# Designs tried in a protein design chat: VH-VL binders against Transcription elongation factor GreA (greA). Part 18

Target 1, 156 residues: Transcription elongation factor GreA (greA), of Dehalococcoides mccartyi (q3z8e7)
Amino acid sequence: MVEKIPMTASGYKKLEDELSTLKVKRIDVIEEMRLAAMDKDMRENAPYHAAKEQRGQIEGRIKEIEHELKYADVSEYTDTNTSKVNMGSTVKLRDPKNGECCTYTLVSPKEIEPLKGKISASSPIGKAVFNRNKGEQIEIEVPSGTLQYIIEDISF
Below, E stands for the ipSAE of ESMFold2; O stands for the ipSAE of ESMFold2 at other seeds; V2 stands for 0.75 times the mean of E and O plus 0.25 times the DockQ between their complexes.

## First folded at step 8 (VH-VL; framework fv_libivirumab)

Design y1 (from x1 with light chain L30K; at its last look DockQ between E and O 0.32; V2 from the best seeds 0.00; counts 0 for: pae E 9.6 > 2)
Fold by ESMFold2, look of step 8:
Structure y1 (fold): chain C 156 residues (1-156), chain A 119 residues (1-119), chain B 112 residues (1-112)
Amino acid sequence: as target 1 above (156 residues)
Amino acid sequence: QVQLVESGGGVVRPGRSLRLSCAASGFTFSNYAINWVRQAPGKGLEWVAIIWYDGSKTYYRDSVKGRFTISRDDSKNTLYLQMNSLRTEDTAVYYCAREWRIFGAFDIWGLGTTVTVSS
Amino acid sequence: DIVMTQSPLSLSVTPGEPASISCRSSQSLKYSNGYNYLYWYLQKPGHSPQLLIYLGSYRASGVPDRFSGSGSGTEYTLKISRVEAEDVGVYYCMQGLQTPYTFGQGTKLEIK
């Protein structure tokens, strides 16, 4: 029995799109290998060996994505009580020193884009905000020091 | 639309001063630490200085401490580097680079401004 | 200061072949939060540096998926699964754990 793999609808769509792209790349790489193999000395055939490695990477990733899609458990996390941060929450953090805000969304590992504000619960920001209430002051430890924020708003 | 634009470079003699500016647009300047990074002709990248998002902390590489001062004016979305007592080894292209304060990545770089210190 | 050592300093690669660049730090770049504060940049000829990989293994926005970063602690690797002509330039690793931030010497990638 394989455990279900939680993800959002946007995460599922990203995997579908990546799969489609990889299937096209696979066709191209297989053709590249065929053309390179017309040189009968495969031991000295750098283009053939490069294409062979690339094919292996593509096939492995395709199989991985097909597994993830097959066992995906797609949900959008909802919480009618928006006072607590949870998976799928979007949090608005206010810097009390300058009043500026930044926004982050807690997403599944497949959807992580930290510089776009899509973070995991295990990220520095995610650890600090998870299961916290609106209005709480939080601290985020980074190498440059301790950053302080107030959870200004929570939405889903 | 996010960009950084450096200015204020030029040719000066050793011992003189220059002030570099870095104008930011397309993002909330006060959310980011900004770094100066330089590159001598034909050489690698060398970090110079950082000013934190709220201006509360500044750090410098040892070779410029006491000579260079980094500052920011958030009302003008502008970073400055005051360079005093310039030496020939300060000759470089100077880049400003945006750092997301939590992730530490220099994700946006300017095009650079050239400083030449020669007799 | 944390010393960053890149290997090799120069690469000549046939288009379509893989490339691998290593970066070693004089001390661990892993912070107590579990992240590795290591970054990879590419400087194409005549251009400013651009971010490729942050926190050791996360690909920056717009960077092709043929680039990947791996490693932990003191040893890190940037891999290009299939080198293309547009990949020429100088690759730098950088530590962002503590000031002064420091770069490796760079690895120049050329096409054969």
Scores: ipSAE 0.011, ipTM 0.592, lowest interface PAE 9.6, mean pLDDT 84
Fold by ESMFold2 at other seeds, look of step 8:
Structure y1 (fold): chain C 156 residues (1-156), chain A 119 residues (1-119), chain B 112 residues (1-112)
Amino acid sequence: as target 1 above (156 residues)
Amino acid sequence: QVQLVESGGGVVRPGRSLRLSCAASGFTFSNYAINWVRQAPGKGLEWVAIIWYDGSKTYYRDSVKGRFTISRDDSKNTLYLQMNSLRTEDTAVYYCAREWRIFGAFDIWGLGTTVTVSS
Amino acid sequence: DIVMTQSPLSLSVTPGEPASISCRSSQSLKYSNGYNYLYWYLQKPGHSPQLLIYLGSYRASGVPDRFSGSGSGTEYTLKISRVEAEDVGVYYCMQGLQTPYTFGQGTKLEIK
């Protein structure tokens, strides 16, 4: 059983473009390592160690993107999505204890910025609200306990 | 202008009390947990206490438990730290920092208020 | 208590060169909701700490993209792709998984 990663068509395209760029960078870094490895003293070979670190970063990001693309569930934003929370939705969550609201927009993985209200559908908030209607109560599990919210509004 | 401003620091002898205040502005105070973090002269950061956004939970580092009390007054947008039975080891700059629900980030810190405990 | 261990404790870096700081926790910081409760703060000389990275990898508002965070579980890394003079200060990792929240001992970054 594998996790699905909802995203927009534009989000999918951006990941593909980043992947292509990273694969080109990987080729360059591997060649830098090969050239540096011709120096037999590896302990004092700063160019080799710098390239090795850079390769690790690139390989890690490539693996992340390949995973995201492999398990992507691409949905287009349309006006028919207004009845339930979906990709591209902006959700207003109300805390029933004090009546205060916070707002989140479901975005593709590349666009995630939680403190700016941009979250993925696979995030704790995203999982709790996805495919829900206005007025539903949701729960979000965090280390300090369970948080309860009511979906106050859904917009696009 | 999202802001936190601490006050109430000073110089006291061991065993005395101080009350720190942290005044919040520019954001909905009741949506955030607030933390006290301190820094002794020349030392690193040390977490002291937290009060949850609705006041329902408070936690303290062991070395201050039973001596310090964190509280909040949401009608005044103000956080407090009552510090009793002060020790020389409590000497530090004290910061308040707001914590986002769910994400836990301390994204806004005050300027700090200095507490000096010496005999 | 979760112990946070940073390395190195100090860095001296030529402007324009990369820097990397490691943070290891005594237990996993990944919660069952999928988040890594790991944060990076910078304290510039004479200033309050400021948030750089939250939840292991997300940049705070206004943080340049030359800063990146990575890692999961017990090992985390803060990287600066090209160090600038304004990056001078002490870098702290913090765990926010369980109280008491704990910081690493700090990494002082200086310009050569």
Scores: ipSAE 0.592, ipTM 0.821, lowest interface PAE 1.8, mean pLDDT 88
ESMFold2 (binder alone), look of step 8: mean pLDDT 94; pTM 0.959

Design y2 (from x1 with light chain S57Y; at its last look DockQ between E and O 0.63; V2 from the best seeds 0.68)
Fold by ESMFold2 at other seeds, look of step 8:
Order: structure tokens, then C-alpha cells, then sequence
Structure y2 (fold): chain C 156 residues (1-156), chain A 119 residues (1-119), chain B 112 residues (1-112)
């Protein structure tokens, strides 16, 4: 069975760029092998064997990348994307009532420090902002009632 | 430097009034609820009153309700406690403390101002 | 009103030894948003109270990691893994779930 490979848009682009570079290198290495094979003094032929080894490495990596690109599931997995809140995002929340802002960063459980603005995705704030866009209004439930904020900015 | 500074304490007879002030600096005052907490000599901490970050809600402990009024002036970054009809049991050090929205923590306290009510 | 009960009311501890303070509330302090609205404060001799632990578990800025909070619902504990001389003072738990906010009676920590 063949399963999809989750991947960010930036990760996909990096693989495409690497693939393009490797295909150029492959052409050069195949020519090096051809020229080395034409040498009349082919005893041991170290240049040919070096080129053959390099070609094997290049071909292996090309096949890897082509498989990854073929089965890539590219969606909203980029952690540098500023369109939606995700893990590692920093969000600026504006209180529409008074215009004041506060800033929170979604962090892993071991990095949580709420009064420094470092919160988990499962916290009241984290649940309210996760997977939301700039400009969306969100609500946060606390004992004193429901607080409303607008997502003013998202960064990573 | 984030700080709260209380003032206006003093010695008064029962039935008189005092007005306490709490001056805030180093933070956006309008983002926080502010509380008054008092401590009688040799006793524990006792919550007195709160005013919401936007001034829309105030709450008081029962023993001071109707006698004390909490208010805020965000243009001056100042909190007030008007204390009328003072009683000897109101004798205490009075602290102001800021409260975080959502988290509820009193992370910054003033140094306190002393109110003594005696005959 | 939510009643907060601390125990013990006083502790004498040899420096370097652990200490533990319990706080019981008359109602659950766990709110539906997942937070426990329980706080620990330390009042050192001659000083204002200072925040140690908020929302049951999180250390305030500058609080050493030898302090930890645990518990949920109606029972909470403050632990000091290794008491130092600077830890002397009175410890208070507080509930911030509903007004009137209420404190425990305080626990006085002394060095033996």
C-alpha cells in the first residue's frame, strides 16, 4: 500500500530545487563516465569507478525525491505560513472594545509560560486561534464570561 | 519598571472617610482588572474589591459593600478606593494588585498603605 | 463564598529539606476551559505578597524551579523540593474562580 507524504509548500519547493540540481549533475557524471571509458589505458580506471559511485548516489537520491513528490500531500503544513495560525505561530489579538493588543505564541508543552505569552494549542487561547486566519473574530471562555478578540496579525 | 504605588492611608476615627489611590506605571493599565486586598495587623490576606479592565463591573466583599467604592481613571493610570463609614475592623494595610485577563494571576502588588481606624 | 483551607498553618524546616503545603477548596476550582483557578502567594517578612504559582501549576517569572504546584478540583499542593533561607515567610493559596476571591489562612514557614 502507498500512503501520502505530508509536506509543507516550502518543503515541496526545496525538493523540486534539489531534484533539478541533481538532474543536471547526473548529465555531467554520465559524460564523465563516457569519457573515462574511452581512455585507452583503463587499468584499474579510478576515474570511471569514482564517477560510477557518484552516479549511483545521484540516481538513488533522484528516485527518493521523485517518490516523495509523487505522493506528497501538500496542504497547510508550512510553519512559516502567515495565512493561518499553527504550531509555532505568534498571534497578535486585538480587543475590539478598547483597541488594545496582546501577543501569544503557540509552543510545545515543555515551553509553556502563559504570562510570557507562551501557550499550548490546547489552552483556551490556543483552541480559539488554531487554524484561523488574520481578521477572524474569536471567543475565549473564562469564568467572568466570554472575551472577544480579532486576530490582528500572524507571524512565525 | 512595572509598579503599583498606593497612597492616602492615615489614622481616622470611626465613621469618617478616607480615599486611597493606586498609581500604575510601566504597563497598559486598561488591559488589567485591579483588586484591593487588605491585611489586618497580624492577620492573613483578605480580598476587598475588584474593578474590571474596562470599568464595567465592580464587586465587593460583603463587609464593605455600600461603604466602599472602587473606581478607575485610565487617563491618569490610577485606581481609587473611597472608604466611607469606616469601622475599627477596617484597620489594615491596603494593597492594590493587578489581575491578568484570562489567567487571573495577581502578579504585581503595591507596597501597601496603612489605614488605622481608632477612637 | 468558596472557603479555602490550608494545612499546616506553620512549618519548621531544616535548610535543604523539602516542604509541602496543602490547600483545600469548598468547591471545585477547575473551570470548563481546563484551567484551575488556584494561586499561591508568598509574603516574606516586611514585604508585600508575591505571586509564586498561577493556575495551579505555572511558576511566575523569577520563581525557582524548586517550587512546584500540583492538584486539581478541590485539593492543591505547593511543594518546595529544597528549602532555602530566603523562602521564609507566609504562604497563601487563593481561588480566582468567583468573587469574592478568597485566601487560605496562610502557612508560616520557618527555618529550624
Amino acid sequence: as target 1 above (156 residues)
Amino acid sequence: QVQLVESGGGVVRPGRSLRLSCAASGFTFSNYAINWVRQAPGKGLEWVAIIWYDGSKTYYRDSVKGRFTISRDDSKNTLYLQMNSLRTEDTAVYYCAREWRIFGAFDIWGLGTTVTVSS
Amino acid sequence: DIVMTQSPLSLSVTPGEPASISCRSSQSLLYSNGYNYLYWYLQKPGHSPQLLIYLGYYRASGVPDRFSGSGSGTEYTLKISRVEAEDVGVYYCMQGLQTPYTFGQGTKLEIK
Scores: ipSAE 0.698, ipTM 0.850, lowest interface PAE 1.3, mean pLDDT 88
Fold by ESMFold2, look of step 8:
Structure y2 (fold): chain C 156 residues (1-156), chain A 119 residues (1-119), chain B 112 residues (1-112)
Amino acid sequence: as target 1 above (156 residues)
Amino acid sequence: QVQLVESGGGVVRPGRSLRLSCAASGFTFSNYAINWVRQAPGKGLEWVAIIWYDGSKTYYRDSVKGRFTISRDDSKNTLYLQMNSLRTEDTAVYYCAREWRIFGAFDIWGLGTTVTVSS
Amino acid sequence: DIVMTQSPLSLSVTPGEPASISCRSSQSLLYSNGYNYLYWYLQKPGHSPQLLIYLGYYRASGVPDRFSGSGSGTEYTLKISRVEAEDVGVYYCMQGLQTPYTFGQGTKLEIK
């Protein structure tokens, strides 16, 4: 049985864009190989061999992307309520006491920068907002006490 | 430009009072707790006091409790430290520092204002 | 009060060589929300303190990646993979878990 490849709609689009770029680049590399092959000594033709290696890499990546797109399953992500906070969401939190807002984006571990508003789903803020809707009140526990916020907006 | 600027330092005799100010600019003052941190000549950093972002909580190091009062005026974006009954051991450079909610980082410090308490 | 103990209190380092500063706390700085409330500050000669590392691990804006923080609970380390001349100054760890907030004694970094 063919196993589906889970993918977001955004991820699918990125693969489509990469595929388009690679197909254009493949045309250029094939022409570079043709021009280099006009050299009399193919054995010692460094430009030809460099282009041949590049073509091989491009063809391999194209095949990989075409397989991923053919078996992509975006229905789980499409059927997920996209109005709820998820990975990649940007949330605007309003403090009901003073009306001031702060904004956070749920990012992967390598992208975490809390003072720039980039936090993980497992962070105190991430745990509090994950899978919540606009308008919900959330609580964040910190050493000085419990902070309360309202999810003012969610963007993706 | 995010900035904190202290003022009000000076030379005073023991037992007298002094009021420090910390003026904030370039950020939403009411979103942050603000701390006073001091540094005696040739010594390390010593935390003095904090006021919560909404002014609801204040805490002090034991050696200044009852003598120092931290306050904030959000309409002026200004933090204050009222220092009464000053002692020679209060001699230091006084810094204000903003503290992020949740993260607790003191990411912006003032340049400091010098308080000298001597006979 | 949480006692913060730094070691060493002084370092002389040849430029290009690594440096390591340790900080121990008298109780765990790991809070139930998952954050370690441990901070590193650098005070360059003649300057105010500046934030280097927050929550044990994260570099503040503009801090080079040769600086890294590690540790958890009661033991934390600041590492400089290759010391440069502009790294001179006094390094402080601080706990922000409970008042009174407390600093380590400071570690003075000098170039040999």
Scores: ipSAE 0.689, ipTM 0.851, lowest interface PAE 1.4, mean pLDDT 88
ESMFold2 (binder alone), look of step 8: mean pLDDT 94; pTM 0.958

Design y3 (from x1 with heavy chain K57N T58K; at its last look DockQ between E and O 0.08; V2 from the best seeds 0.00; counts 0 for: pae E 17.5 > 2, placed apart)
Fold by ESMFold2, look of step 8:
Structure y3 (fold): chain C 156 residues (1-156), chain A 119 residues (1-119), chain B 112 residues (1-112)
Amino acid sequence: as target 1 above (156 residues)
Amino acid sequence: QVQLVESGGGVVRPGRSLRLSCAASGFTFSNYAINWVRQAPGKGLEWVAIIWYDGSNKYYRDSVKGRFTISRDDSKNTLYLQMNSLRTEDTAVYYCAREWRIFGAFDIWGLGTTVTVSS
Amino acid sequence: DIVMTQSPLSLSVTPGEPASISCRSSQSLLYSNGYNYLYWYLQKPGHSPQLLIYLGSYRASGVPDRFSGSGSGTEYTLKISRVEAEDVGVYYCMQGLQTPYTFGQGTKLEIK
């Protein structure tokens, strides 16, 4: 039993297109593998070994995509009057001690990009802000101690 | 962009020799077996010879065994057919054909080069 | 040598109508790996041959879906569901199971 996987409509379409491409490649690679099995000596050559490895990678990726599509929960969040942090929210955090601000956007695990502030809802920062209101004080535990922030702004 | 281009054809008398070349471009030549196929004027296709990827296996139709030698120079991306003791029945357009790796299909053909053996 | 026999040797077809070409081999082309080592090529007038069908039934890249190959063992068929003017030429079957590789005699397809 696996939880639904939140994604955008464009993210869903991207996975569908990748799946279609991989299924075409799979047909070609399976044929290469089956032909190579005609002769033991051919199966011990570089083309045979490369095709075998490629098939494994293709089958694995197909299974991953099919799982993600099966459990996808496609939603677009267009209501900008939400008072609470949610998927797709951009949150501005203010350190009350020195006034410094940090900005993060909550994204799905496939879209994580920490250098650009794109984090998952399950990360320490994401968990601390999720479902919280503007103006709330939050605590984030890091190896160096506990950090305190105030949710300064929420946008989409 | 994937191409095979034959050359070296001509008109010769019986008993003489010719060497055909097949220049490959647009693909990794050393990964493919290459075949020679010929077509006499107004006739069908006739397989002549094959050389494997590493040059270790060469096979010929019976009517050319001992007279024709297939070879390859992977550093020049070139296939050769040395044709000795030519006979009038060797008159044909000669094609080189790339064998699609392990599927065995001739998926790329050259434009052909004409060999005429006449007395 | 495996002998490949095509029928018919000549075929005139009205555009838009179907066409069927048969190929028989003197030995089974079905190998123990489950593939039939039978190939179809088209040689258009003034051109070199081009691959249409490989391993009995698989269409090569860029070949329209109106072409289909079927059969197994010693009997094979190439079908064109709706013949077009561009399909004119000579069709060859070939066995690739063992050397010497051998072709059928060819089937000339004409429009009329």
Scores: ipSAE 0.000, ipTM 0.471, lowest interface PAE 17.5, mean pLDDT 82
Fold by ESMFold2 at other seeds, look of step 8:
Structure y3 (fold): chain C 156 residues (1-156), chain A 119 residues (1-119), chain B 112 residues (1-112)
Amino acid sequence: as target 1 above (156 residues)
Amino acid sequence: QVQLVESGGGVVRPGRSLRLSCAASGFTFSNYAINWVRQAPGKGLEWVAIIWYDGSNKYYRDSVKGRFTISRDDSKNTLYLQMNSLRTEDTAVYYCAREWRIFGAFDIWGLGTTVTVSS
Amino acid sequence: DIVMTQSPLSLSVTPGEPASISCRSSQSLLYSNGYNYLYWYLQKPGHSPQLLIYLGSYRASGVPDRFSGSGSGTEYTLKISRVEAEDVGVYYCMQGLQTPYTFGQGTKLEIK
C-alpha cells in the first residue's frame, strides 16, 4: 500500500487542469524538436536546444502531477465551527508535564514550511492532531521517544 | 504578427559608411539566427552575412569581409549591419531574413531597404 | 563555395500548363542525416522573397499543392502542375548546407 496524498477537490481539479495544459504544450514542443532534428548540426541549433530543455521541464512536471493524482486522497476540507482540528487549522499544543506550548498549522502539501510550523496532515504531528478536539491528549512519536500534548486551542 | 522591418538605407558616395537596422517583432528574437541578403537592381539574390542566435558566430561573404560588421541587440530586438568603405558594387536592396530552425530556411523576410553607392 | 546553377533562366507559360525549373549544385547537398539542404524561394514583382520549399521537397506553410520539389544530391527540380497568374515572378534555388549560402541565378516565370 502506498501513502496517500491529502488534497481538496479544488486542489485535485487544479492539478488536472495543469496536466491537460502541459500535455498540449508537450505535443507542440515535440513537434518543434522534430522540425529542428532536420537541421544538419543539432548541437548548434538554438531552437532545438530550447525545445529540448522545455520538454524536459514539461515531462518532469507531468510525472509529478500524475504521481500526485494517482495517490491523491481527496476530501472536502472546510473550516469547522467545532473545536475539531481540520485542514487550515492552527493548533496550540501544551506539554501537560511542564506547560510548554508550540503552534502548528495544517496546510496543503504545496504550502509546507516545517520551520514555520506549517505541516501536512500526513506528518506525525498532523496525523496526531487531525480530527481532534480542544482538551484531547495526543501522542507524537519523535526520534527521542513519545511526546504527549494537550490540544489547548484551535483557530482557523 | 511575425515581422522584420529594415531601415537606414540611403544614397552615399564610395568610401563612406552606413548602418542598417532590422527591427523584429512577434517572435523570440534571441532564439534565431538572422541573415542579411541583398539584391542589386535587376539582379538576383546574394547572401551577405549571418549572426547566430547568441552572437557567438558571424560569417560574411568574401566581398564584404573586413568592411561589414553584423551585430544584434537582443534587448531591442534589432539586427544591425555596419557597412564601411562602401563600393558601387554594394548598391542593392538589403533584406534581413530569419533563419528558422533548419539552416537555410529563411522563413521570414523584411521589406528591404535600398542602399545606393554612387559618385 | 557551392555554386548553384538554374535552368532555364526564363520561362513563358500558358495559364493552366505545367512549368519545371531545374537547379544543380556543384557538390551534394545531401547531408549524413538524410536531408537535402536545398530551398526554393519565389520573389513576386515588387515584393520580397518568400519561402516555397524547404529541404528539397517540403512545402512551406500556405504554399499551394500545385508546387512540388524533388531531387537529391546535386540535382533538384521545382514543378508547378498548373501555372496561375499569381505565380509570376522570379524563382530562386538556394543551398543552406554551408556558409556562404548561395542562390541560383533565378528563373523568371511569365504568363503568355
Scores: ipSAE 0.006, ipTM 0.508, lowest interface PAE 10.1, mean pLDDT 83
ESMFold2 (binder alone), look of step 8: mean pLDDT 94; pTM 0.957

Design y4 (from x1 with heavy chain G104H; at its last look DockQ between E and O 0.57; V2 from the best seeds 0.66)
Fold by ESMFold2, look of step 8:
Structure y4 (fold): chain C 156 residues (1-156), chain A 119 residues (1-119), chain B 112 residues (1-112)
Amino acid sequence: as target 1 above (156 residues)
Amino acid sequence: QVQLVESGGGVVRPGRSLRLSCAASGFTFSNYAINWVRQAPGKGLEWVAIIWYDGSKTYYRDSVKGRFTISRDDSKNTLYLQMNSLRTEDTAVYYCAREWRIFHAFDIWGLGTTVTVSS
Amino acid sequence: DIVMTQSPLSLSVTPGEPASISCRSSQSLLYSNGYNYLYWYLQKPGHSPQLLIYLGSYRASGVPDRFSGSGSGTEYTLKISRVEAEDVGVYYCMQGLQTPYTFGQGTKLEIK
């Protein structure tokens, strides 16, 4: 079983559009390489080497996108409504014991930084808040016990 | 600046007491558990005690249980370690460290204060 | 108590070369919430410890990308892809699953 890559429908579409653009650009760069090779000695051909580097960047990005699209797990949530927590939402959690707040943003796997408040939907916090409304009480299980919070605010 | 500053270390004979302080600044103290960690001369790190964010739970390593008391005063942003019946084996640099509630990471450490117990 | 076993206890590395440190726990550190409660700290000479890696694999703020953590359950690895002079010090793994929290014995990294 391969690991799925969570993303929004909007994010998936953006990757598809980028892939299409890169495939066209690849054709152009290959032609630039062909033309440069015809005009100069290959040993000291700066235009050829510049185009070759550009092609490498394009091929690398294409491979990345094709991998991400192949393993994408797309959910039905791309609007910016703030009634429920979704991918891209920022949630403010209030501790009812002392009234102090902490803030988390649901992000894609590449952007996860838990100590900066950037968490995945599959994290303990993400699972607890996903699809919840402002004012709901949630519980987060950690080894030291159960933590309780109230969803104080939801924003995008 | 987010920081922890320890104080109260010194040289004492076995059986005596010391109180260490750890002053916190630059963050909401009441959101974090705080730990004491010590390091004997030339040795590794050794966890000593924890007090929970709301002060409701404390835990100690067995070798200090009953002799050491961890406490916090959130109005002063200060953590304390009362160390009674000190032994030569308690000789160490004592650090306080901030612990995140969900992630349990010790991301901020103090500079340490030295306790020497010698006969 | 959860016993943390580090190896090697000492490393001497040529600058620019990779380094790898292993940490094994006597019990699984993977909790049912999906997190591995395993941490790596670096204590540079004359300094207090600093967090490098938390929850097995996440880099703390300001930690260079050449540091990476991996592993799950009972076996964990810290890797430095290209050792620099500033990496000298003692590396500790720690479990944060249950009290008493426990550290490995430390791995002293030196430059050849």
Scores: ipSAE 0.705, ipTM 0.854, lowest interface PAE 1.2, mean pLDDT 88
Fold by ESMFold2 at other seeds, look of step 12:
Structure y4 (fold): chain C 156 residues (1-156), chain A 119 residues (1-119), chain B 112 residues (1-112)
Amino acid sequence: as target 1 above (156 residues)
Amino acid sequence: QVQLVESGGGVVRPGRSLRLSCAASGFTFSNYAINWVRQAPGKGLEWVAIIWYDGSKTYYRDSVKGRFTISRDDSKNTLYLQMNSLRTEDTAVYYCAREWRIFHAFDIWGLGTTVTVSS
Amino acid sequence: DIVMTQSPLSLSVTPGEPASISCRSSQSLLYSNGYNYLYWYLQKPGHSPQLLIYLGSYRASGVPDRFSGSGSGTEYTLKISRVEAEDVGVYYCMQGLQTPYTFGQGTKLEIK
């Protein structure tokens, strides 16, 4: 069973638009590589290596977006469900062992900055908190072990 | 603003002991695991030890296991490294680094304290 | 222990030109939660290390967008699109998947 990736309809559309743009850029970069490859010395061919690098970045992003779109679970939440964690929510997580809190905001892929508390719904934290209520206990799996938290507060 | 400051380095003979301290400020110390990382002169970085955010688990690099003890005193926001049976191979700059629990990133490092073990 | 192998170990770059550093791990750093536990640090001359890239591809606070990280599994790359004088130093990759955490050998970047 493959996990679905929650996102809004606007988030889905933005990914579609980015994918379309990247596919056009891919065509351009492949042409740049072809033109640069007419040079004999490939080791010292900075334009070729720059284009090859850019193509790799574009291909990687395309694969990432295609995966996100393939497993997307598109939803629109109403005001009547503001009590549950959703896209745009800020969640305060309390460690029951020492009472210390940390906060995370569920954001779109372009806004992700984990060390600033901005995470995707598909991240380990996002999956653990999505569609949960204040007061629920959650678990987050990381290589160092299983972390337990209680949802202390939900805001927007 | 957020800082880690090491102290306790010095020059000692092989077989002696030293205790390093790492003083933390500007953040909630008890939310982070803390690591010791060392760097021999002219060499690369080498991880030494970690202590969990609540002190419940410690792990060591094999070459220091049984000789070094990492500990923390959260009431003083201070991390320690007790180094016993020091060898010339332990000569290095020692850094402390905080680690995020979920992301494991070492985003704040101390300035380092120098340990020299010489005959 | 997970062995981390960097290449090249030394890199001399003309200002304004791109640079690329590779890091290979002896086993996958992709954990089942979807994160790649791979980090890049820069140690400028006379300074302690500083975080550049975490979890394979995220830039740390204050790191310019000319730095990018990519890769998954066992192969990772740090790229600098246009090298500047302030980028001089030694670059280390690290795995944070399991203890003992391990670093690559370092890549010394200098300006021609």
Scores: ipSAE 0.700, ipTM 0.849, lowest interface PAE 1.2, mean pLDDT 88
ESMFold2 (binder alone), look of step 8: mean pLDDT 94; pTM 0.958
ESMFold2 at other seeds, look of step 8: ipSAE 0.698; ipTM 0.850
ESMFold2, look of step 9: ipSAE 0.676; ipTM 0.842
ESMFold2 (binder alone), look of step 9: mean pLDDT 94; pTM 0.958
ESMFold2 at other seeds, look of step 9: ipSAE 0.695; ipTM 0.846
ESMFold2, look of step 11: ipSAE 0.646; ipTM 0.832
ESMFold2 (binder alone), look of step 11: mean pLDDT 94; pTM 0.957
ESMFold2 at other seeds, look of step 11: ipSAE 0.334; ipTM 0.694
ESMFold2, look of step 12: ipSAE 0.669; ipTM 0.838
ESMFold2 (binder alone), look of step 12: mean pLDDT 94; pTM 0.958

